# Designs tried in a protein design chat: VHH binders against q84jc2. Part 268

Target 1, 232 residues: q84jc2
Amino acid sequence: MSKMRNLVEEKFLEFYESWVIQLELYLHQLLIAHNNNTMSETELRHLISKLTTHHKAYYTAKWAAIREDVLAFFGSVWLNPLENACSWLTGWKPSMVFRMVDRLRKSRVVLVEAQVKKLEELRVKTKFDEQKIEREMERYQVAMADRKMVELARLGCHVGGESVMVVEAAVRGLSMGLEKMVKAADCVRLKTLKGILDILTPPQCVEFLAAAATFQVQLRRWGNRRHYVTHS
Key: E = the ipSAE of ESMFold2; O = the ipSAE of OpenDDE; V2 = 0.75 times the mean of E and O plus 0.25 times the DockQ between their complexes.

## First folded at step 15 (VHH)

Design xf4 (framework vhh_6qgx_2; at its last look DockQ between E and O 0.66; V2 from the best seeds 0.00; counts 0 for: pae E 4.8 > 2, grease 24.6 > 24.2)
Fold by ESMFold2, look of step 22:
Structure xf4 (fold): chain B 232 residues (1-232), chain A 126 residues (1-126)
Amino acid sequence: as target 1 above (232 residues)
Amino acid sequence: QVQLVESGGGLVQAGGSLRLSCAASGRTFSIYAMAWFRRAPGKEREFVAAISGSGEYTFYTDSVKGRFTISRDHAKNTVSLQMNSLRPEDTAVYYCAAPEAFSWYDLDSESGYDYWGQGTRVTVSA
């Protein structure tokens, strides 16, 4: 009874658990493809397509869920505290993917100058898009604070009761604004991912997707370990 | 031999403007992002602004956005920082930075840049 979940949280928890299990299975396939230089380009493109489809399925499910309850995605029950603490508007910051590309380049991935030029531009564009979202979030927070204060003042003037409709309108307004911002952030995430995959060759895409999946799985595993630690 | 040389620093009253310039020599940086960092007295060096190789995209630290404008001139191999509405907290030594090779560290990380100028001092008096 201590963790009362609504239907949105319960459904998305089950979805996410299945989704991450499937991601782990795809990670295994990515690692095999990365270590096996005999796979054809068509086989690599098929695997990349599976990963792209898997990520799109995540956002399809997420966008349906945020329509019903966007606040569930701020401090999500299906994420451990470390995963939640690393969130930027309900997900990882889009610009972080370029750290993964740089790690691969330093290890064994060879990028030609034309690719580097395009990746450099996309990296800066992604940061630019992030700043636009952050600016809009600031405006929204100010507008919501002003509206909230007016609504609270009106409730204080009512004799013997609360205005359910005023409270419901305030909650709806907050939710709609947050939905807009979360979806904008997700669109930058998807645009950046697709931009990187368009620039990279199929073997490079496999390495990138493996690094991204590894990071996500490692964050979950490490955060679960830290969550159970009760010392110091 | 690569050199970055900053210029345009000086003393200015709060609310005033300065334009910093960074001349790069020994190499062309046309495909790389370049950046400005600053170090206030007693503090670590911090990111100010970056500009993409094409010049089309820019990124600023929050405290300077709307007041500072980074730009570049490929023909002169220079990067500039127009600083408007200056405040005393903008007082710092300003450094121009460029990478040796392609780096995917954050634009605001010192680790992403290998070449640094000696800096130009900006002092903003209340």
Scores: ipSAE 0.190, ipTM 0.642, lowest interface PAE 4.8, mean pLDDT 80
Fold by OpenDDE, second read of step 16:
Structure xf4 (fold): chain B 232 residues (1-232), chain A 126 residues (1-126)
Amino acid sequence: as target 1 above (232 residues)
Amino acid sequence: QVQLVESGGGLVQAGGSLRLSCAASGRTFSIYAMAWFRRAPGKEREFVAAISGSGEYTFYTDSVKGRFTISRDHAKNTVSLQMNSLRPEDTAVYYCAAPEAFSWYDLDSESGYDYWGQGTRVTVSA
């Protein structure tokens, strides 16, 4: 069922498609850097900076878009069903990145004790922050269910001009709360990423970013393939 | 070999208090989070509380929030669980848990921990 895409969805879809293409290009560079130990630290830092900038660009675009329609990001049309299923508050769950860190630890990456200590603390902090957001979301949902959603449901039954305005106001209120939650989640994501990158060495950062990008790209590819099979 | 030894369990009346202690030996656990789990008769083991390596962050299952307090003493390599306002439903064998190394598992997941104590029995009478 091709959901009628609103303008926000269409614009962000275009953006995201381009963004993913660029991500794939960076992934290629990350993989080269990871497999070729000839790159200088300066070069690695430059590559890391490009990736971080790329991610920042995503959130900049996202935040602009959610101001217009935060609901578009719940059930994002630019993501396949698998990507959406793996989504937590319109994005990746922050604590999941530590799976990637753990993978690094089990690979060629040797983490010194000081790094491990910092990573562990960051992991716990991230979990704490996630739970805090989840609690807030629950509180929000309860509050909304009791008041606004009921009102919206009641108003939806009345096809009058005045009812439309009331519904719009209610939707705006709901959207504002959701926007706040999404931004909070994104902040945790960004802080978590920054924290990890601050702890890791440049070579380790490259490996981590490569793993993360690989996961993202593979998730998209796999999800797309499955989607085509089910609709063929 | 890393060992965890729980103590402090016993029989207590409803509304009473107990303080459980877990002593870790074999290595220091100051870096990693530690947790308490419990297993009630006929039930699966469930998460009770966790504390970060630094002690700055604490986590609790909802049913014990406001009643239980987890703490740790780095100098003694111990983790404690102060249990207040105990209820019959708190009756269980309580286990201390710690990870071997860095883990990506959730703090409230058994999979996040590699070392377990033998447990200490807490019985709360009505």
Scores: ipSAE 0.683, ipTM 0.880, lowest interface PAE 0.7, mean pLDDT 89
Fold by ESMFold2-Fast, scan of step 15:
Structure xf4 (fold): chain B 232 residues (1-232), chain A 126 residues (1-126)
Amino acid sequence: as target 1 above (232 residues)
Amino acid sequence: QVQLVESGGGLVQAGGSLRLSCAASGRTFSIYAMAWFRRAPGKEREFVAAISGSGEYTFYTDSVKGRFTISRDHAKNTVSLQMNSLRPEDTAVYYCAAPEAFSWYDLDSESGYDYWGQGTRVTVSA
């Protein structure tokens, strides 16, 4: 169990570091596109597609990793303490992306009525979906406090015969439940992101993605400055 | 002239039910989310519930989830709050809220709403 956990953490750490480096490169391209009104709609859609593919690659890798060890994503070693403190069910809270659009609106991004109608609907839907997931997490926490789990905890380090199998079965059951909840939360993230990108024009999508990537990169840098991590 | 008028408040015993209604006049809010807030004696306003323009999606504060149900009727230009299993802690003046224009404030932020009713008083006895 600890060997599988160590391997998953090591592999995902390597993946995530490369993924963030590529995100910073895409951020640079988004900022260039935003400042230069020379790109065609086709060129902007191609850039947006690269970012969409990049985010999908993250979830493909994440879902493979959580199938092996979902607990690695609760208090992740590849995230600094600030990033971990800001996490909601192993990632960004879906409704947070609407704060990004608010920033764009204050930057003179003009939305037409049809976009407003769709975004208003999506905003409430996202909160509705989050609340459904939060209820499932609450039920999970209640189940963890039930008599059976308390009795397993009382067994402590007493590992003999059938008690080992009972503990292992319980841990496996908990992990499967967490995996389903994390995947459900990730689905809300992806639906919210896709929903916003489908509503916005290509130039607005570039501004949105640039704002989101800037926040993610800055959050990581702020956290890393507080807790100095040496590169070797 | 835009107005929101709340009704349906009153005195009820713990465990009882009340239905609040908010009637909007002067304009429709068909594409916008609308919300209920409340203010208990000696406290600040707090969010209670919100409903999407279509009425399909809703959002509740944790303390009322499962007990309150928000709904809307576009034909009557009204939003309603069905309150079941009332508790003494639900005692407050209840306000209906709507935005003037599109706003990116969170659904549970007072800052996201421009039009407010005068409120309807709910008193729950222990």
Scores: ipSAE 0.682, ipTM 0.888, lowest interface PAE 1.0, mean pLDDT 85
ESMFold2 (binder alone), look of step 22: mean pLDDT 84; pTM 0.869
OpenDDE, look of step 22: ipSAE 0.527; ipTM 0.815

Design xf40 (framework vhh_6qgx_2)
Fold by ESMFold2-Fast, scan of step 15:
Structure xf40 (fold): chain B 232 residues (1-232), chain A 126 residues (1-126)
Amino acid sequence: as target 1 above (232 residues)
Amino acid sequence: QVQLVESGGGLVQAGGSLRLSCAASGRTFSTYAMAWFRRAPGKEREFVAAISGSGEYTFYTDSVKGRFTISRDHAKNTVSLQMNSLRPEDTAVYYCAAPEAVSWYDLDSESGYDYWGQGTRVTVSA
């Protein structure tokens, strides 16, 4: 089906392009800090704070946008097909971030046993939290397929008046449920990110954030090349 | 020497219950997640459930959610799997698994586990 962009999609596309450009600039700073032992602990904490604030800014903008149109975030027009294919409930899958922690195994900055214990606990907790949200998504899918919704969809095709009001109320309810689920998923993302950063030392945080940002930027570049070939 | 020993398997009718236990010796695993896997006749080993080091967080494969409960006892160095509302499709040899060290493989990947028991057989009749 041909789809036109709506106002929410256009505004968030503009925001996201700018946000990604700034992420690439921060990635450059993270890579310099990681490769050169020239920054003080205070300077590293300041850089980590800039990245944390940048990610929080994304969720602030996202939550404002989903209040207007949550469906814009399912199959987002500001993401290429590869990025959309790798999406879990409108963003990165929280448990996948632990693969980025794997980079620390090869680093000069070694994880101590106390950190390993906390990271292992957080890793399982993250899977537990994901499962709760997946069950909510399953309930949402069942609600969409339920007899009542199927009947309302059929009835609403060519009938106005009272039927229109009933259909509008049902659609509003589904949109609110979806918004709640997306926010729950984003809260798991933020808790997981904060949890990892709280466990790691500043040099380890820089390495972790550099790995995560590198993956995000590279995934976008790989998808953009394929998209150009496929849809040009 | 590290050893995992499963027990509690047997024959039950559909709708029945069984409690499997895994006793670990030679090492404590209180820091790491431990898991149960199963292998049905003619199939590959598949993930069933995992439990965190503290025992507070759990993860289950979709087909057993709500029916199975994984738990652990640090004092006894054991991990248990309570299986309720058993189905013929649950017929398998059940294995306990534990890691040597931290693993960055997914929680439901066999590659994430280094120590395995010999298994305990569960047969669910129609």
Scores: ipSAE 0.479, ipTM 0.807, lowest interface PAE 2.2, mean pLDDT 85

Design xf5 (framework vhh_6qgx_2; at its last look DockQ between E and O 0.74; V2 from the best seeds 0.00; counts 0 for: pae E 4.2 > 2, grease 24.6 > 24.2)
Fold by OpenDDE, second read of step 16:
Structure xf5 (fold): chain B 232 residues (1-232), chain A 126 residues (1-126)
Amino acid sequence: as target 1 above (232 residues)
Amino acid sequence: QVQLVESGGGLVQAGGSLRLSCAASGRTFSVYAMAWFRRAPGKEREFVAAISGSGEYTFYTDSVKGRFTISRDHAKNTVSLQMNSLRPEDTAVYYCAAPEAFSWYDLDSESGYDYWGQGTRVTVSA
């Protein structure tokens, strides 16, 4: 299990590093598009599509990796401590993206009433969905704490040959529940993003995506810097 | 300026029911969520319930779940809180709240709301 976990971590780390590099390239393009109002709507839509595809690729890879070891994503080794601290169920908290939307609203972006109405409804829906997941997680944690975690703890103290199989089975059970929760969270993330992009105009989408990517990249950079200082 | 006016508070025995109403004036609130908060004597104001602009989504603090129901009437620009099975611990001044505009704050946070009513007092006797 340890070897498998390490392999999953290593593979995903490599993937993520490459993914982030590509994200930075797209961010550059988004910023250019945002600052240069010369791009056609078709071009903007194409750029948006590239970004959405890029994000989809991330989740595809993530879900594949989660099937192998969901625990690897709790305390992800490919993320710095700051990124991990900001994580909700192995990723960004869906409702937090509306902070970015709010920033857009306060900027040069003019949202029409119809957009505001849709965004507000989406915000509330997102919150509702988050709470559902949190409740399920709580239920899961209670259920696991009462039975499996105690068993695992006991078995961990008495590592014998037969005990390994029992521990593995228990871990698998726990992992399955966690996987379900993570996937549910990811679905809310994807739905939220899709919802926002469906409401916004192409120029607004570009600005939103640029803001989101910037935040992600900066969070990583700042976290890395802090980590370096702490270990220097 | 938006004004919120609460009504429906009063004295009720434990196990009784009250219906609070909040009337909004100055604009329509169909776009934004609205909420009820309460402040018990000696305590901080706490979230009670919220309802989305459409009315499709409702939120409750755990202590009132199953007992309180928040609803809204778009035509009248009102939000209501039906309170059943009232308990002494429900004694508080209840406030209606609404946002000025789109907000990223949580629905259960005071910071998510800009307009507040004067409150209506609910007293539940043992």
Scores: ipSAE 0.620, ipTM 0.853, lowest interface PAE 0.8, mean pLDDT 89
Fold by ESMFold2, look of step 22:
Structure xf5 (fold): chain B 232 residues (1-232), chain A 126 residues (1-126)
Amino acid sequence: as target 1 above (232 residues)
Amino acid sequence: QVQLVESGGGLVQAGGSLRLSCAASGRTFSVYAMAWFRRAPGKEREFVAAISGSGEYTFYTDSVKGRFTISRDHAKNTVSLQMNSLRPEDTAVYYCAAPEAFSWYDLDSESGYDYWGQGTRVTVSA
């Protein structure tokens, strides 16, 4: 028995499917740039700009959607179960991206000392920012377990118009807090991405963006095959 | 030869304070994160705190946040751990750690660090 999708979920599902298709097209261009050593730095920077614009467009659409229904992004209908299971606050965990950078350094990319220094600092900064968000989430979880929430549950047992209004206000307050934390997490994601691309040279940026896009595409493909086998 | 030497451990009553210091020699670590780990009696070594190369950013395990402060002094090539409001569960041997190079492991993983001190013992009595 399939779940009915609300308007937010339906609209974002359509957007996301189109967005992933375009990401796959950009991945193809990134792979061509990697294999074709004749591209100028200007051409590489243009391609990098297309990718960063594409990622920013995702967050623009996401932030509009979470104003309407932040819970849609926790267990999203446009993601397979594997993709959802790999999420930290509705997206990739910022600190984990440095594993990808390090893998590229050990296999393909030569980083100079100045780049390594900046990447190490960014890695710690990213973890620091993650810790702040996790602290805020913890305070929110404690507030949910507060005696005020128990009182709201007791009021709901009285089955009255005032009880409904109080419960609805509490739910709106919880949703607003989640929206704030999701936006904060997304800002860390964008700052981390921008920071990495600013430190890397244009050819290195192409390598990184290709690796990131490949991971996202492969996670979706692998998860869909597994999901299809278990549900069809 | 790279060496990390911890100092400042000792016996303290609950609620007290200690300051640990880690002196690095044979290399300057100003571009890399450094960390403190600890091992309580009969337990595995666990992460305590890390500090960025610049000293601007810090990261702590949950049980010590708000009580411990990690800092560094580039001129002395040292990292310090100020431990306040000590509890009996803070009793452990404390180790200073530093990496050889950039690593894919998290700041709180032993695998992210290549150089380790001998440790300094901290005992917090009830």
Scores: ipSAE 0.289, ipTM 0.699, lowest interface PAE 4.2, mean pLDDT 83
Fold by ESMFold2-Fast, scan of step 15:
Structure xf5 (fold): chain B 232 residues (1-232), chain A 126 residues (1-126)
Amino acid sequence: as target 1 above (232 residues)
Amino acid sequence: QVQLVESGGGLVQAGGSLRLSCAASGRTFSVYAMAWFRRAPGKEREFVAAISGSGEYTFYTDSVKGRFTISRDHAKNTVSLQMNSLRPEDTAVYYCAAPEAFSWYDLDSESGYDYWGQGTRVTVSA
């Protein structure tokens, strides 16, 4: 139903606003931990666990919402235009997380050989998984541009309400395909995040999570202020 | 001291096949992804394919996917590119690339690679 879409958007907007506020609080804790360097391994693991749980809570809420209306996530009202412009299949592009952590790239962080081997493998695997999903999305877009669908859309514009309802039902029929693709993309996101955290030491995990959260929070602030950022 | 040497280029007719090879010397790259890039006449260098250290995961630019296959042999310290169903648009100098250390750059970014070969020329006739 169209009314269900409005409710899904309203509920997820409320959820997302609260989720971002909590992310900023966790970012504050991560920055303190990173700068202090005196926390025990147990304390660092606890903080990392809080962030992991927080991200899992996001996907739990998202998957419940997309079951009701996956289209709400293509052009999300809870995201500003800049955040929407930076989205890949309703969220962050998994491989881009490696670029988000510029501080790790330039940091004094020493990666041991075993970590390098695992991170390098994960980096390529992430691209491999992304390409598979992008191919599915392209096939979906081709199916939507199929002559039958184009003909139904044209008929719906000209003939009346029943034809419009038939097109809407066809789009709803395809929503299961979109839901599957969004969940596949989210699985790559979660596997990439978990993979990095499993490979890094607790202090390195704190630095990684702080860098990622900083980027996410700043992107939202820049977009909310509608400031033009010239990329060179 | 570190050197990458490409070979296997040549002139081939459209629809034909060529196998390029890249031999590395001076160090091993066994844990690192290695890539092939190409530069067509009058154009910038573009990404072609990459392969993980294990050889299990591969990534291709869309225009070559399904036609090219990248592979590696750790014992010989080589990376190969099997090119099938060649098109005139594949005409370019092909370069092998490897990183000095782990890089947070994308696989298709030149910035992620520090070692480059001199290239091997591929010409596909109509």
Scores: ipSAE 0.695, ipTM 0.895, lowest interface PAE 1.0, mean pLDDT 85
ESMFold2 (binder alone), look of step 22: mean pLDDT 83; pTM 0.860
OpenDDE, look of step 22: ipSAE 0.403; ipTM 0.758

Design xf6 (framework vhh_6qgx_2)
Fold by ESMFold2-Fast, scan of step 15:
Structure xf6 (fold): chain B 232 residues (1-232), chain A 126 residues (1-126)
Amino acid sequence: as target 1 above (232 residues)
Amino acid sequence: QVQLVESGGGLVQAGGSLRLSCAASGRTFSRYAMAWFRRAPGKEREFVAAISGSGEYTFYTDSVKGRFTISRDHAKNTVSLQMNSLRPEDTAVYYCAAPEAFSWYDLDSESGYDYWGQGTRVTVSA
């Protein structure tokens, strides 16, 4: 019936579309705040808090969905092909976010020496954390091709209770392994985002979040336009 | 003027060890990552290792991870690369690199570094 056979995919698609609409509304507020010199520091902190809460809501929903079907997040139906092509372990690559910080520097955002030191340290730490996860993914891929797994795949071709149970147990183990790695990657994403926001001043946070949201919204629009043209 | 000077290269048998040193003058880089790159004969320059300003975090290319160790000494304004279990494929000229300012380029991108040494030659015989 539906192109989306999996209930998790349908539910998360509905969530994600609403989440993106709200992100675009927050982006509008961030751009107004950036261009409006009358906003108080308290007002800027409140806006930043709304954005951080919005991103936390995404990961809360994602982790609930992953527990049910982690594979839905590899080649997600709620993302267009361009968004999927740009994914690293089901989301944005943490180290890439420092490109947004550089864009702010080029926008005449003044970073003091103490901030530069902390940002550079965080950048190297983020790359270090990414490399650890990539090592785990390589080990996972090797395990998928392991002799025992290949043998289990052969057994799965036969009709029978015992072989079916053994294959099901192996598939559950593989899904649990992927869930662990995706959550580890998401933890690096959240730690990197929090780290940057903790280093920046409220006006700099607004500029950073505006740059990040602009890129995310624009990438979706570019992909949707291209997809629209190719499918006519 | 900023200058980076590498030393410690030489000829060594496979399985041997060498310690490279990079001495920086004219500026401190205590808040910035510094890196080692290498260029084998007839090949492009490739990333080897990077170290954070504090020295706490390090990043290595896969082919050297577990064999090479990058470290730094702020008092001496030096960055060192300890190379163990050397292989013939490690034969190259090794360069020390440092940035002028914060860069959006990845640690393993040459574009992220503005200051380069002249290099020190490492030859690993079979």
Scores: ipSAE 0.425, ipTM 0.791, lowest interface PAE 2.5, mean pLDDT 85

